VHH binders against Inositol-pentakisphosphate 2-kinase (IPK1). Designs and how they scored, part 19

Target 1, 281 residues: Inositol-pentakisphosphate 2-kinase (IPK1), of Saccharomyces cerevisiae (q06667)
Amino acid sequence: MQVIGRGGANILIDYGDPTWLWRCCIRWPDLLSSNNSYTIKNISYIKDYVEPLLHGLLCPMYLIDVDIEAIRPILSDFILNLDDKVVKVIKIKNLTNNTSNLILNNHFLKSYCSQNLQTVILELKPKWLYYDTDYCRNCTHNAFKGRGTKYCYNQLLMNPAHLELIFGECNIFPVKFKDAMHEYLRNDNNIFKILYDLQKKLTKNTTPISDIKSINDVNDEHLLLMTLRDVTCFIEWNSAENALHVNIIDVDLKPKEKWTHWTKTYSQLTSSQKIYHTSNK
Key: E = the ipSAE of ESMFold2; O = the ipSAE of OpenDDE; V2 = 0.75 times the mean of E and O plus 0.25 times the DockQ between their complexes.

## First folded at step 9 (VHH; framework vhh_enristomig)

Design x6 (from w2 with Y32H Y104W; at its last look DockQ between E and O 0.07; V2 from the best seeds 0.00; counts 0 for: pae E 8.9 > 2, grease 26.2 > 24.2, SAP .788 > .668, placed apart)
Fold by ESMFold2, look of step 9:
Structure x6 (fold): chain B 281 residues (1-281), chain A 120 residues (1-120)
Amino acid sequence: as target 1 above (281 residues)
Amino acid sequence: EVQLLESGGGEVQPGGSLRLSCAASGFTFSDHAISWYRQAPGKQREWVSTITSGGDTNYAESVKGRFTISRDNAKNTLYLQMSSLRAEDTAVYYCARLGFIYGWEPFDSWGQGTLVTVKP
């Protein structure tokens, strides 16, 4: 049993099952019970609010109980007080692939290819596909952070040819893969259009970030909107099938306390150099 | 068991150069892509560069044109030649053997790292 991955507030554990992995929350390093409480709330949120919106796109995941004694050697490295006899763990589908090479990595796109280019995987974060402002929120935020991003996922909604800018100077992808991606983007049910539509509907029905004055202004719809703005999408193609498979992760419930970060970021962008382009509003 | 050992770090003046090495064992080095990452104090670990088994290279935008990744398969060694160093390059540098782990940063492929300090 070993930790094979770490992201933000979670660790990913290989416990010997070829099909499944354990995902454990370590966001609160002081108490196991705090992490357990969040995990219960998080999986209920995902099952009740996220899965209905993203049916068929989420990796299978399930809440399970693990005896603390089985996992203590691992968790004691991350959590100071293991104050519960049970660890609440999310069992998720194992999609590891040790034969693919990372060949492009920036804040919002990672690209992987197999050694013979039989498999291409895009790992991408579309972020704010829909926004109320005159400026592009994604591009303005990237510029504020000093990122050199030359592309915008919102622009794929307007023109699939924008995909070439997203791939940039890394143009070794197989022609069949590029063709499959262009066909995918032409269909109205691609993941970018799905996320855009969901973000638009939620934005119209929630309090704008500029109007959030206290934690009481943050309701469930706003949390869901911020979840959908932070998902990670995987698009996998293999040459044998010549088909795309799409999965979404990072659908976790946001803590309401993050509202202060969201409003602070809004204020910072309001004061910064804006990036403008045509949007599909 | 996979072993990755970084070396070659140190202090350097702005504009200077430094060459990092990563000695690999416990796997067939020539069959795998290998990457450099770095972590500045208080920041998340950041991808720097990758070289594939076939020799293709890619770089983070922040280091493109200044850093060169290479490998010597006969010696099971990965290198990072760093030039035109600046204060923002100060970090602990790690090498890692990469696979695809569904959006996760690989955890159990990291070495101890080697510290690079660029003086102000």
Scores: ipSAE 0.011, ipTM 0.330, lowest interface PAE 8.9, mean pLDDT 83
Fold by OpenDDE, look of step 9:
Structure x6 (fold): chain B 281 residues (1-281), chain A 120 residues (1-120)
Amino acid sequence: as target 1 above (281 residues)
Amino acid sequence: EVQLLESGGGEVQPGGSLRLSCAASGFTFSDHAISWYRQAPGKQREWVSTITSGGDTNYAESVKGRFTISRDNAKNTLYLQMSSLRAEDTAVYYCARLGFIYGWEPFDSWGQGTLVTVKP
């Protein structure tokens, strides 16, 4: 048993099943019961609000109880007080189990492939595909953070040729894979377009995040919008089918308390160097 | 032990042709994608071409239409047919196996290389 992924909100645990992983919430490092409560709410949220919007695209996942003794050696590193006998875990499908190589790895993109390059997987974080500002929210934020990212998924949506910038210096991808991706991006039902449209709709139907002045101003649309702005998408290609399969994971309920962070970030970006896409000129 | 051994390098005139070989041993050749790389004097190693286990091929723009990558699984051998050679093709050519995850590099095994010199 080992941790194979770590974020601010969750860890991924390989518990010995090649097909499935345990996703454990660590958002509240002080108390296990707090994480458990959130996980229950999160699953309900995903089922009630996210699934209807992203039907058929969500990664297979479901809630299970794990005995604390089975996972204590791992959780003790992340949670101070293990006050429950069970851990609420999201059992999630391992989407990279058929790959053996990590060939790209940056802040918003990972790519995996099999040893024979018959399978290619992209792990993408298309953050803030839709924005209602004149500047690109994602690129501006990246610049502000000093990340040096040279691509934008919003730009990819606008121009499929941007895919080459996403791949960067990675030249080992099969031509068929690239062609499949280009074809996919020309399809109006690709995941980027779906997310873009959903984000746009929610943005227009709710008050701006920047106008939130208290936790009471945060509504369900805000939460859903912020979820959709921060999803992780897996795109899998295999040579045998020459088809793409999409799975979305990180669709978690955001805590309402994060509104202070959202508004702060907004203010910071307003005063920062803004990045504009050439198409916006 | 995984071994890759390049051969076929030499001196050739511009516009000439050359065929490189890479003999593989110590692993199941047919299960791996294999690539050609090259390194010119004073330059960084650059990707040239890749062939998958299934026979799909990809090429750098600089060699597209001039080079052909192929493989013979029965002989555990990778080939690079080079035509219309140019001075800028002068380099040590390496074959590399796409292997298990080691760090950030997708390839875990490299040959020693074979020198190709294109002289007027």
Scores: ipSAE 0.024, ipTM 0.471, lowest interface PAE 2.9, mean pLDDT 90
ESMFold2 (binder alone), look of step 9: mean pLDDT 80; pTM 0.803

## First folded at step 10 (VHH; framework vhh_enristomig)

Design y1 (at its last fold request DockQ between E and O 0.02; V2 from the best seeds 0.00; counts 0 for: pae E 18.3 > 2, SAP .675 > .668, placed apart)
Fold by ESMFold2, look of step 10:
Order: sequence, then C-alpha cells, then structure tokens
Structure y1 (fold): chain B 281 residues (1-281), chain A 119 residues (1-119)
Amino acid sequence: as target 1 above (281 residues)
Amino acid sequence: EVQLLESGGGEVQPGGSLRLSCAASGFTFSSYAISWYRQAPGKQREWVSIITSGGDTNYAKSVKGRFTISRDNAKNTLYLQMSSLRAEDTAVYYCARFGYTYGEPFDYWGQGTLVTVKP
C-alpha cells in the first residue's frame, strides 16, 4: 500500500488493485472526522451538480468505507487525530494503466504510451477555456508564474493544428493517433468545446470575480465554475480500435475561502503584462 | 542484459544509399517500439524515425521520402534504409528502445554507427 500522488487536499493510494485507486481527503490535518464529513459532502456535490453537466464523461467513482486499521500507517503521516473507525474514501479508476510509461510531463499535459506504442493516454488540464477579458487568461497566468508553456488549450478550439505545438518536439506519437485526435477536435462534441461552453454559460450567469468582496458573495454557481476550470481530462487511444475514450476527473467542490486567492490572482493579472491571441469567443 | 548494436555505416557519395542495422538482444524485441536517432558533431541528438511493434512508422520531415524504417521481429533486427543521401545526413546513427521512465523516454541506446556523406 503506497501513496502515489499528493495534492494539497488529497492523496492517491495504490492499495494493490491494478484498476482502482483510493482518493483520500487530508485537507483538515487535525481530525479524520472533518475529512470524512467533507468527503461525504463532496461526493454528493459531484453527483448532484457536476455529473449532470458532464453526462457519461465523468470517471466512475464510488464512496466506500475503509477500516481505519487498514490505512492507519499511511494516514498518521497526514492527520493528527484519527477519531473515527472508518475512513470515507473515493474509489476512482486508474486511468494511466500501470504498463504505460510517462513520455511528456508539462504543467498542463502528461502523456503516457505503452512500450509498443499501441496505446496513448493524454492527461491534460485545459484550465480557462473561456474568459471574458481581451487577454488570454491561461497564457497571461502562465507568463505571470514564469512558466515556459508555449501552447494554449483555448487556441486548440480554433485550430486543431495547434496540437503540434502542444506536443512540441515529441515525435513518437503514431500518425493514426494524431489523425484520430484531429478528427475528434473537428467534432463539436469534443471535450474542449463542451468545457468551453459550460464555462461560458456559467461565467455569464454568476458574479464576476471583480465584484466578490466577501465570502458571502461566493455562491454555489461560482464554486461550480471554478471546479470546471480545474478539471483533469484523460484521452485514451488504442491502435486496435483507433478510437478515443475520454474521462474527466478532479471535479472536487472548492472551499469558499479560496475566494481570496481568486481575487488576488485576478488583481495580479490585471496589473501584469498581458498575453493576447485570437480566441474563440 | 538489454543490448542494441548498430552496423552498416560507412562513407557514401551524395545521392548514394546505405542500409543500417540494429541487432537487439536481452528483451522481447517484438513488444517494443524502436527508434533511430542521429547526432552530427557538435549538435544535439536529432530524432530520425520510429516503428511500433505493430509496424506503424513515422519520420522526421528532413528524411521523409528518403529513409525507410523497418523491422524483422524473427531476427530481432531493426533497419534503416537510407537513399538520396546528402552532406547534412553525416552523423553517428543510434537505435533506441522506447521504455520511458520519468524524463527519459528511451531507456537503452546503442553505441552508434558512423555515416559520412562526402561533400
């Protein structure tokens, strides 16, 4: 049993199953019961508010109870008081397949291939596909952070040829895979267009970041918008089917206190050097 | 242990042809994608071509139409047929096994074989 991934609020645990992982909340380091309560609320949020927007694209996930004694050695590194006999865990599918190797690792793109190149998996974070400013929010934020990112998922909406810039100098992808991706991007039901449309609709129907002055100004639709701006998309291709299978993960409920971070970032970008490009508005 | 051994390099006049071979041992060759790279003196290694276990191929723009990659899984051998050779093709040619660990997409490399195209 091993932790194979760690964010600020969650860990991913490989418990010995080749297909499934445990996703466990560690956001509240004082009490296990606090993390359990959040996990219950989070799965309800995902089922009630996120899944209807994403239909069958959402990766299968299940709330399960794990006996505390099974994972105490791992959790005691993250949570001081294990004050419950069970841990509420989200069982989620392992979308990278243990036999595939990581070949690209950028801030917003990881790519995996089987050793025979018959399978390709893209793990990507499109971020802000829609923005209501003249400048590109993704590119401006990346420049502000000093990232060397030379591509933008917003540009992919306008021109599938932008895939070549996203893949950069990596030349090992099969032509059949690249052709499948181009065909997918021409379809109006591709994941980038779906996320763009959802972000656009929510942006127009919720309070602008510039108008948020207190935690009481943060409503549920704003939280949903910020969830959709931070999803992870998996696109799996295999040569035999020559077809794409698409899944979305990382759809967790954002805490309202993140509003101070969002408004701080907004003001920093407003006063920074902006990046412009043609956009699908 | 995994080994890759290139051969077939030599001197050629412009417009000439060569066939490179890469003999593989120590692993199940048919289960891996294999690539050719080249490195001219003082330059970084440059990708040339790749062939998957299923036989799909891809080429760098600079060699497409002039070079052909192939494999013989029964003989555990990778080939590169080069034609219409130019002075800029002068380089040491390497075969490489795809086996990506974090940050290193090819895990085993041959020692290389020198191709010299006379000016």
Scores: ipSAE 0.005, ipTM 0.300, lowest interface PAE 11.8, mean pLDDT 85
Fold by OpenDDE, fold request of step 14:
Structure y1 (fold): chain B 281 residues (1-281), chain A 119 residues (1-119)
Amino acid sequence: as target 1 above (281 residues)
Amino acid sequence: EVQLLESGGGEVQPGGSLRLSCAASGFTFSSYAISWYRQAPGKQREWVSIITSGGDTNYAKSVKGRFTISRDNAKNTLYLQMSSLRAEDTAVYYCARFGYTYGEPFDYWGQGTLVTVKP
């Protein structure tokens, strides 16, 4: 058993099943019970609000109970007080099981390939595909953070040729894969377009996040919008089928308390050097 | 032990042709994608071509239409047929096995074979 992924809110655990992983919430480092409570709420949120929007695209996942003794050696490194006998864990499908080679590893992009290069997986974080500002949210934020990112998923949505910028100097992918991606990106039902439209709809149907002044101003649309802005997309291609398969993960409920961070970020970007695109889809 | 050994390099005139070989041993050759790289004097190593285990190929823009990558799994050998050679093709050519090692997409490399294109 080992941790194979770590974020601020969750860890991924390989517990010995090649097909499935344990996703454990570590958002509250003080108490296991707090994380458990959130996880229950999160699963309910995903089922009630996210699943209906992203039906058929969500990575297979479901809530399970894991005995604390089975996971204690790992969890003790992340949570101080293990005050429950059971850990609420999201059992999630391992989407990179058939790959071993990490060939791209950027802030918003990872690529995994099989040794025979017959399977290619892209792990993408599209973030703010839709924005209602005059400046590009993603590019401006990246610039503000000094990330040096040379591509934009919003621009990818506008122009499939932008894929070349995403791959950068790592242009070793099979031609068939690239062609499949280009075709997919031209399809109005691609995952970027879907997310764009959903983000747009939610943005139009609720008050601006920047106008939130208290936790009481945070509504369900805000939460959902911020979830959709933080999803991770997996696109898998295999040579045998020459088809693309999409899975979405990281569709977690955002704590309402994060509104302060959201508004702060907005303020910071407003005062920062802005990056503009000539056209938006 | 994984080994890759390039051969076939030499001097050739512009417009000429040359065929490189890469002999592989120490692993199941047929299960891996294999790539050609080249490094010209004073320049960084450049990807040239790749062939998957299934025989799918890809080429750098600079060599597309002139170079052909192929493989013989029975002989555990990778080939690079080079045609219409140009001065800018002068380089040491390397074969590399597609595999992950400490952030690199290729884990094993040959020693290289020199190709010189000059009048």
Scores: ipSAE 0.770, ipTM 0.898, lowest interface PAE 0.5, mean pLDDT 94
ESMFold2 (binder alone), look of step 10: mean pLDDT 84; pTM 0.845
OpenDDE, look of step 10: ipSAE 0.691; ipTM 0.872
ESMFold2, fold request of step 14: ipSAE 0.000, 0.000, 0.000; ipTM 0.129, 0.317, 0.151
ESMFold2 (binder alone), fold request of step 14: mean pLDDT 84, 84, 84; pTM 0.843, 0.846, 0.840
OpenDDE, fold request of step 14: ipSAE 0.742, 0.700; ipTM 0.892, 0.875

Design y2 (from x3 with N58Y K61E; at its last look DockQ between E and O 0.20; V2 from the best seeds 0.00; counts 0 for: pae E 15.8 > 2, placed apart)
Fold by OpenDDE, look of step 10:
Structure y2 (fold): chain B 281 residues (1-281), chain A 120 residues (1-120)
Amino acid sequence: as target 1 above (281 residues)
Amino acid sequence: EVQLLESGGGEVQPGGSLRLSCAASGFTFSSYAISWYRQAPGKQREWVSIITSGGDTYYAESVKGRFTISRDNAKNTLYLQMSSLRAEDTAVYYCARFGYTYGTEPFDYWGQGTLVTVKP
């Protein structure tokens, strides 16, 4: 048993099953029961609000109870008070369980390929795809953070040729994979288009995030919008089928308390260097 | 120990044909993608072609339509059939096993190479 992934809110645990991982919330490092309560709420949120929007695209996952004694050696490093007898864990499908080499590793992009070069996996964090400003939030954020990112997901959405900026990072991508990706981006049902449209709809139907002045101003549309702005997408290609398979993860309920962070980030971005799509080359 | 050994190089006239071989040993040949590279004098090594374990083939633009990569898993051998050879095809040709680790070269094992010279 080992931790194979760590974020600010969750850890991924390999517990010895090649097909499945345990995703455990560590958002509240002081108390296990707080994380458990959130996880229950999160699963309900995903089922009730996210699943209907992204039906068929969500990574297989479901809630389970894990005995605290089975997971204590790992959780003790992340949570101070283990005050429950069980840990609420999201059992989630391992999307990189095939023999794969990490061939690209950027902040918002990872790529894996098998040693036989018959499988390619893209792990994408498109973040904000729709916004009504004259600058790219993602590009601006990347610049603000001092990242050397050369691609833009918004540009990728608008122009499939933008894929070449990704493909140019590694010259071993199979031609058939490249072609499949180009074709996929021309399809109106590609995951970027879906996310873009959903974000657009939610943005138009609610008050701007920047106008939130208290926790009471946060509504369900805001929460859903911020969820959709923070998803991780997996695109898998295999040569045998020459088809793409998409799975979406990290569709978690955002705590309303994060509104201060959202507005602060927005303020920082708008007051800092603005990066336009055309400047990200 | 993993070994790759190229053969079949030599001199050929422009427009001629040549077949290169790469004998592999020390690993399960059928499980790996194998590539051809070449390096001309004074130039950087360039990718030529690759064949996957499943038999899919890909080529550099400069050799498309002229070169054919193939493999015989029973013989643990990779082939490169070259036709319509040009002076610019003159190079040492290498076979390489695909075994990429991030931050390193995309191929983990290389042969010693075989020289192909295209001249009148």
Scores: ipSAE 0.028, ipTM 0.276, lowest interface PAE 6.2, mean pLDDT 88
Fold by ESMFold2, look of step 10:
Structure y2 (fold): chain B 281 residues (1-281), chain A 120 residues (1-120)
Amino acid sequence: as target 1 above (281 residues)
Amino acid sequence: EVQLLESGGGEVQPGGSLRLSCAASGFTFSSYAISWYRQAPGKQREWVSIITSGGDTYYAESVKGRFTISRDNAKNTLYLQMSSLRAEDTAVYYCARFGYTYGTEPFDYWGQGTLVTVKP
């Protein structure tokens, strides 16, 4: 049993099952019970508010109870007081084929491929596909962080040929996979268009980040918008089917307290060098 | 113990050719995809080419049409034939085994590298 992934709020545990992983909240390092309470609220939020928007794209997941003694060696590194007999865990489908190897890993894209190159998996975060400014929010934020890129997921909305820049000089991918991706992007039902439309609708229904002055200004639609701006998309291709299977993860409810981070980032970008490109806004 | 040992580097004039070798030991070579990577002074390591266990080949755009990857499974050796060499091809070249490590780095074993210098 080992931790195979960690974000700021969650750890991902391989417990020996090739099909499933355990996803545990560690956002509140003082008390297990705080993390358990959140996890229950989070899965209800996902089922009630996120799943209906994503209609079959959401990665299979469900809430389970794990005996604290089975997981204590891992959790004691992250949570000071294990004050409950059970851990509320989200059991989530493993979208990375255990026979596939990571072949590209940068801040913007992870690509996995089987040894015979018959399976390709892309793991990516589209971030802000819709923005109401004249500059690109994704590109400006990445430049502010010193990341710098020659590509942008927003550009896929206008021009599927932008995909060649995203794959770059790494030409490990089979021609049939590349062709399937180009055809997928030409359809209006692709995941980038779906997320763009959802972000656009929610943006028009929320208070602008510049106008948020306190935690009481943060409503449920702000939280949902920020959830959809932070999802992870998995796109899997198998040569036998020559078809794409798309799943979305990382759809967690954001704590309202993150509003200070959001307003700080807004202020930083307002004073930074903006990145412009042709837009589909 | 898994080992990869590169050789064949050296100095070459622009437009010239060079053949690199990577001798593999300590594993079933024929079962693994094997890659070439390179690292120029002051730059990040970058992918060059890969050959699958089944013999299919793939190349970075910057080397397509100039470099050819191949393998000899009977000799446990990977090759990179480089032609039409340019100054920007100057780098230390590494071979790397395509690993099966779950959700982590794609290559689990690396050679020590061989230096290729293309004179300006």
Scores: ipSAE 0.000, ipTM 0.199, lowest interface PAE 15.8, mean pLDDT 84
ESMFold2 (binder alone), look of step 10: mean pLDDT 82; pTM 0.823

Design y3 (from x3 with K61E Y100S; at its last look DockQ between E and O 0.32; V2 from the best seeds 0.00; counts 0 for: pae E 15.7 > 2)
Fold by ESMFold2, look of step 10:
Structure y3 (fold): chain B 281 residues (1-281), chain A 120 residues (1-120)
Amino acid sequence: as target 1 above (281 residues)
Amino acid sequence: EVQLLESGGGEVQPGGSLRLSCAASGFTFSSYAISWYRQAPGKQREWVSIITSGGDTNYAESVKGRFTISRDNAKNTLYLQMSSLRAEDTAVYYCARFGSTYGTEPFDYWGQGTLVTVKP
C-alpha cells in the first residue's frame, strides 16, 4: 500500500488492485471527520452536477468505507486526529498502469508509453480553454509563473497542427497515435471543444471574478465553472484498437472560500505582461 | 550502478555483416525493454530497434529486414545482428534502457557506444 499521487487536497493510494485506486481527501489536516464529511458532499456534487455535463467522459468512481486500521499508517502522515473508525474513500478507476512509463512530465501534461510501444496515455490539464479577456489567460498565467510552456490548449481549437508542440521532441509516439489525435481534434465532440463550450456557457451565467466582493457572490455555477477549469483529462490510445479512450478526473467541489485566491490571481494577471494570440472565441 | 557496455563495432565492406553486443549490469535486465540507437557524424541520434521485456521487437524502416535485435537474459546481453550493410549505416551505435514509469526521458541509461564503419 503506498501513495502514488498527491494533489493539493487529495492523495491517490495503490492498495494492490490493478484496476482501481483509492482517492482520499486530506484538505483538512486537523480531523478525519472533516475530510469524511466533505467526501460525502463531494461525491454527491459530482454525481448530481458534474456527471450530467460530461456526457459519459467522467472516470468511474464510487464512494466506499474503509476501516481506519487498514489505512492509518498512510493517513497519519496527513491528518493529525483520526477521529473516526471509517474513512470515506472514493474508489476511482486506474487510468495508468504498471506497464506504462512516464515519458514527459511538465505542469499541464504528462505522457506515458508502454514498453511494447503499443499504448500511449496523455494526462492533460487544459485549464482555461475559454476566456473573455483580450489576452490568453493560460499563456499569461504561465508567463507570470515563469513557465517555459511551448503549447496552449486553447490553440488546439484554432489549429490542430498545434498538436506537434504537445508531442514535443519525443520520437517514440507512433504515427498511428499522432494521426488518431489529429482525427479526434477534427471532431467537434473532442474534450477540448466540450470543455470550451461548457466554460463559455458557465462564464455567461456567473459573476466575473473582477466583480466578486464577498463569499456571498460565489454561486453554484461559479463553483462548477472553477471545477471545469481544473479537471484532468486522460487520453489513452492502444495500437490494437487504434482508438482513443477519454476520461476526465479531478472534478471536485471547490470550497467557496477559495474566492480570495481566484480574485488575487486575477489581480496579479491584470497587472502582468499579457500574452496575446489568435483565439477561438 | 547501472551499466551498459557496447562492443562488436568495426570496419566492414558494403554488403557485409556485423554483430553488436550490449553487456548489462547493475539491474534486472530481463525486466527492461532495451533499444539500439545510432548517430552518424554531424547528424541527430536515430532510433534503430527495440526489444521489450516480453520479447516483442520493432525496427526503424531503414533497417527492417537487414537488422535483427535479440536478447539473452541468462547472460544479461542485448544483440544487434546487422547484415547487408550499407554506407549509410556508418555510425556510433548505442544501447539504451527504457526508463521507469516516472521521469521525462524515455531512456534513462545509455552505453558509451561502439563505432561501425561501412566502407564506401
Scores: ipSAE 0.000, ipTM 0.175, lowest interface PAE 15.7, mean pLDDT 84
Fold by OpenDDE, look of step 10:
Structure y3 (fold): chain B 281 residues (1-281), chain A 120 residues (1-120)
Amino acid sequence: as target 1 above (281 residues)
Amino acid sequence: EVQLLESGGGEVQPGGSLRLSCAASGFTFSSYAISWYRQAPGKQREWVSIITSGGDTNYAESVKGRFTISRDNAKNTLYLQMSSLRAEDTAVYYCARFGSTYGTEPFDYWGQGTLVTVKP
């Protein structure tokens, strides 16, 4: 048993099953019970609000109970007080099981390939695809954070040829995979377009996040919007089928308390250098 | 032990042709994608071509239409047929196995290389 992924809110645990992983919330480092309560709420949120929007695209996942004794050696490093006998864990499908090589790895993009290069997986974090400002939020944020990202997901939406900037980071990809991706991006129901449209709709139907002045101003649309802005997308291609399969993960309920962070970030971005898009060739 | 051994390099005139070979041993050749790289004097190593286990191929833009990568799984051998050779093609050519676990290098084993010199 080992931790194979760590974020601010969750850890990913390999517990010895090649097909499945355990996703455990560590958002509240003080109490296991707090994380358990959130996980229950999160699964309900995903089922009730996210699943209907992204039906068929969500990564297979299930809520399960894990005995604390089975996972204590791992959780003790992340949670101070293990005050429950059971850990609420999201059992999630291992989407990279059939690959062996991580050939691209940056903040917003990872690529996994099989040794025979007959399977390619892209892990994408498109973040904000729709924005209502005069700058690209993603590019501006990247610049603000000092990242050397050369591609822009917004540009990818508008011009499939922009995909070459991604491929330029690793030019060994199979031609058939590249072609499949180009074709996919031309399809109106590609995952980026879906996310873009959903974000647009939610943005238009609710008050701007920047106008939130208290926790009471945060509504369900805000929460859903922020969820959709922070998803991780897996796109899998295999040579046998020559088809793309999409799975979406990280569709978690955002705590309302994060509104202060959202507004602060917005303020910082708007005060920073504005970038319309990444123009690198 | 995994081994890759390049051969077939030599001197050739511009516009000429040359065929390189890479003999593989110590692993199941048919299960791996294999690439050709080259390194010119004073320049960085650059990717030239790759072939998957299924026979799919890809090429650097600089060699498209001139070079052909192929493989014979029965012989555990990778080939690079080079045609319309140019002075800028002068380099040491390497074969490399697509492999390794999580890391920065997508290729885990390299050959010693074979020198190709294109000059009048």
Scores: ipSAE 0.771, ipTM 0.901, lowest interface PAE 0.5, mean pLDDT 91
ESMFold2 (binder alone), look of step 10: mean pLDDT 82; pTM 0.821

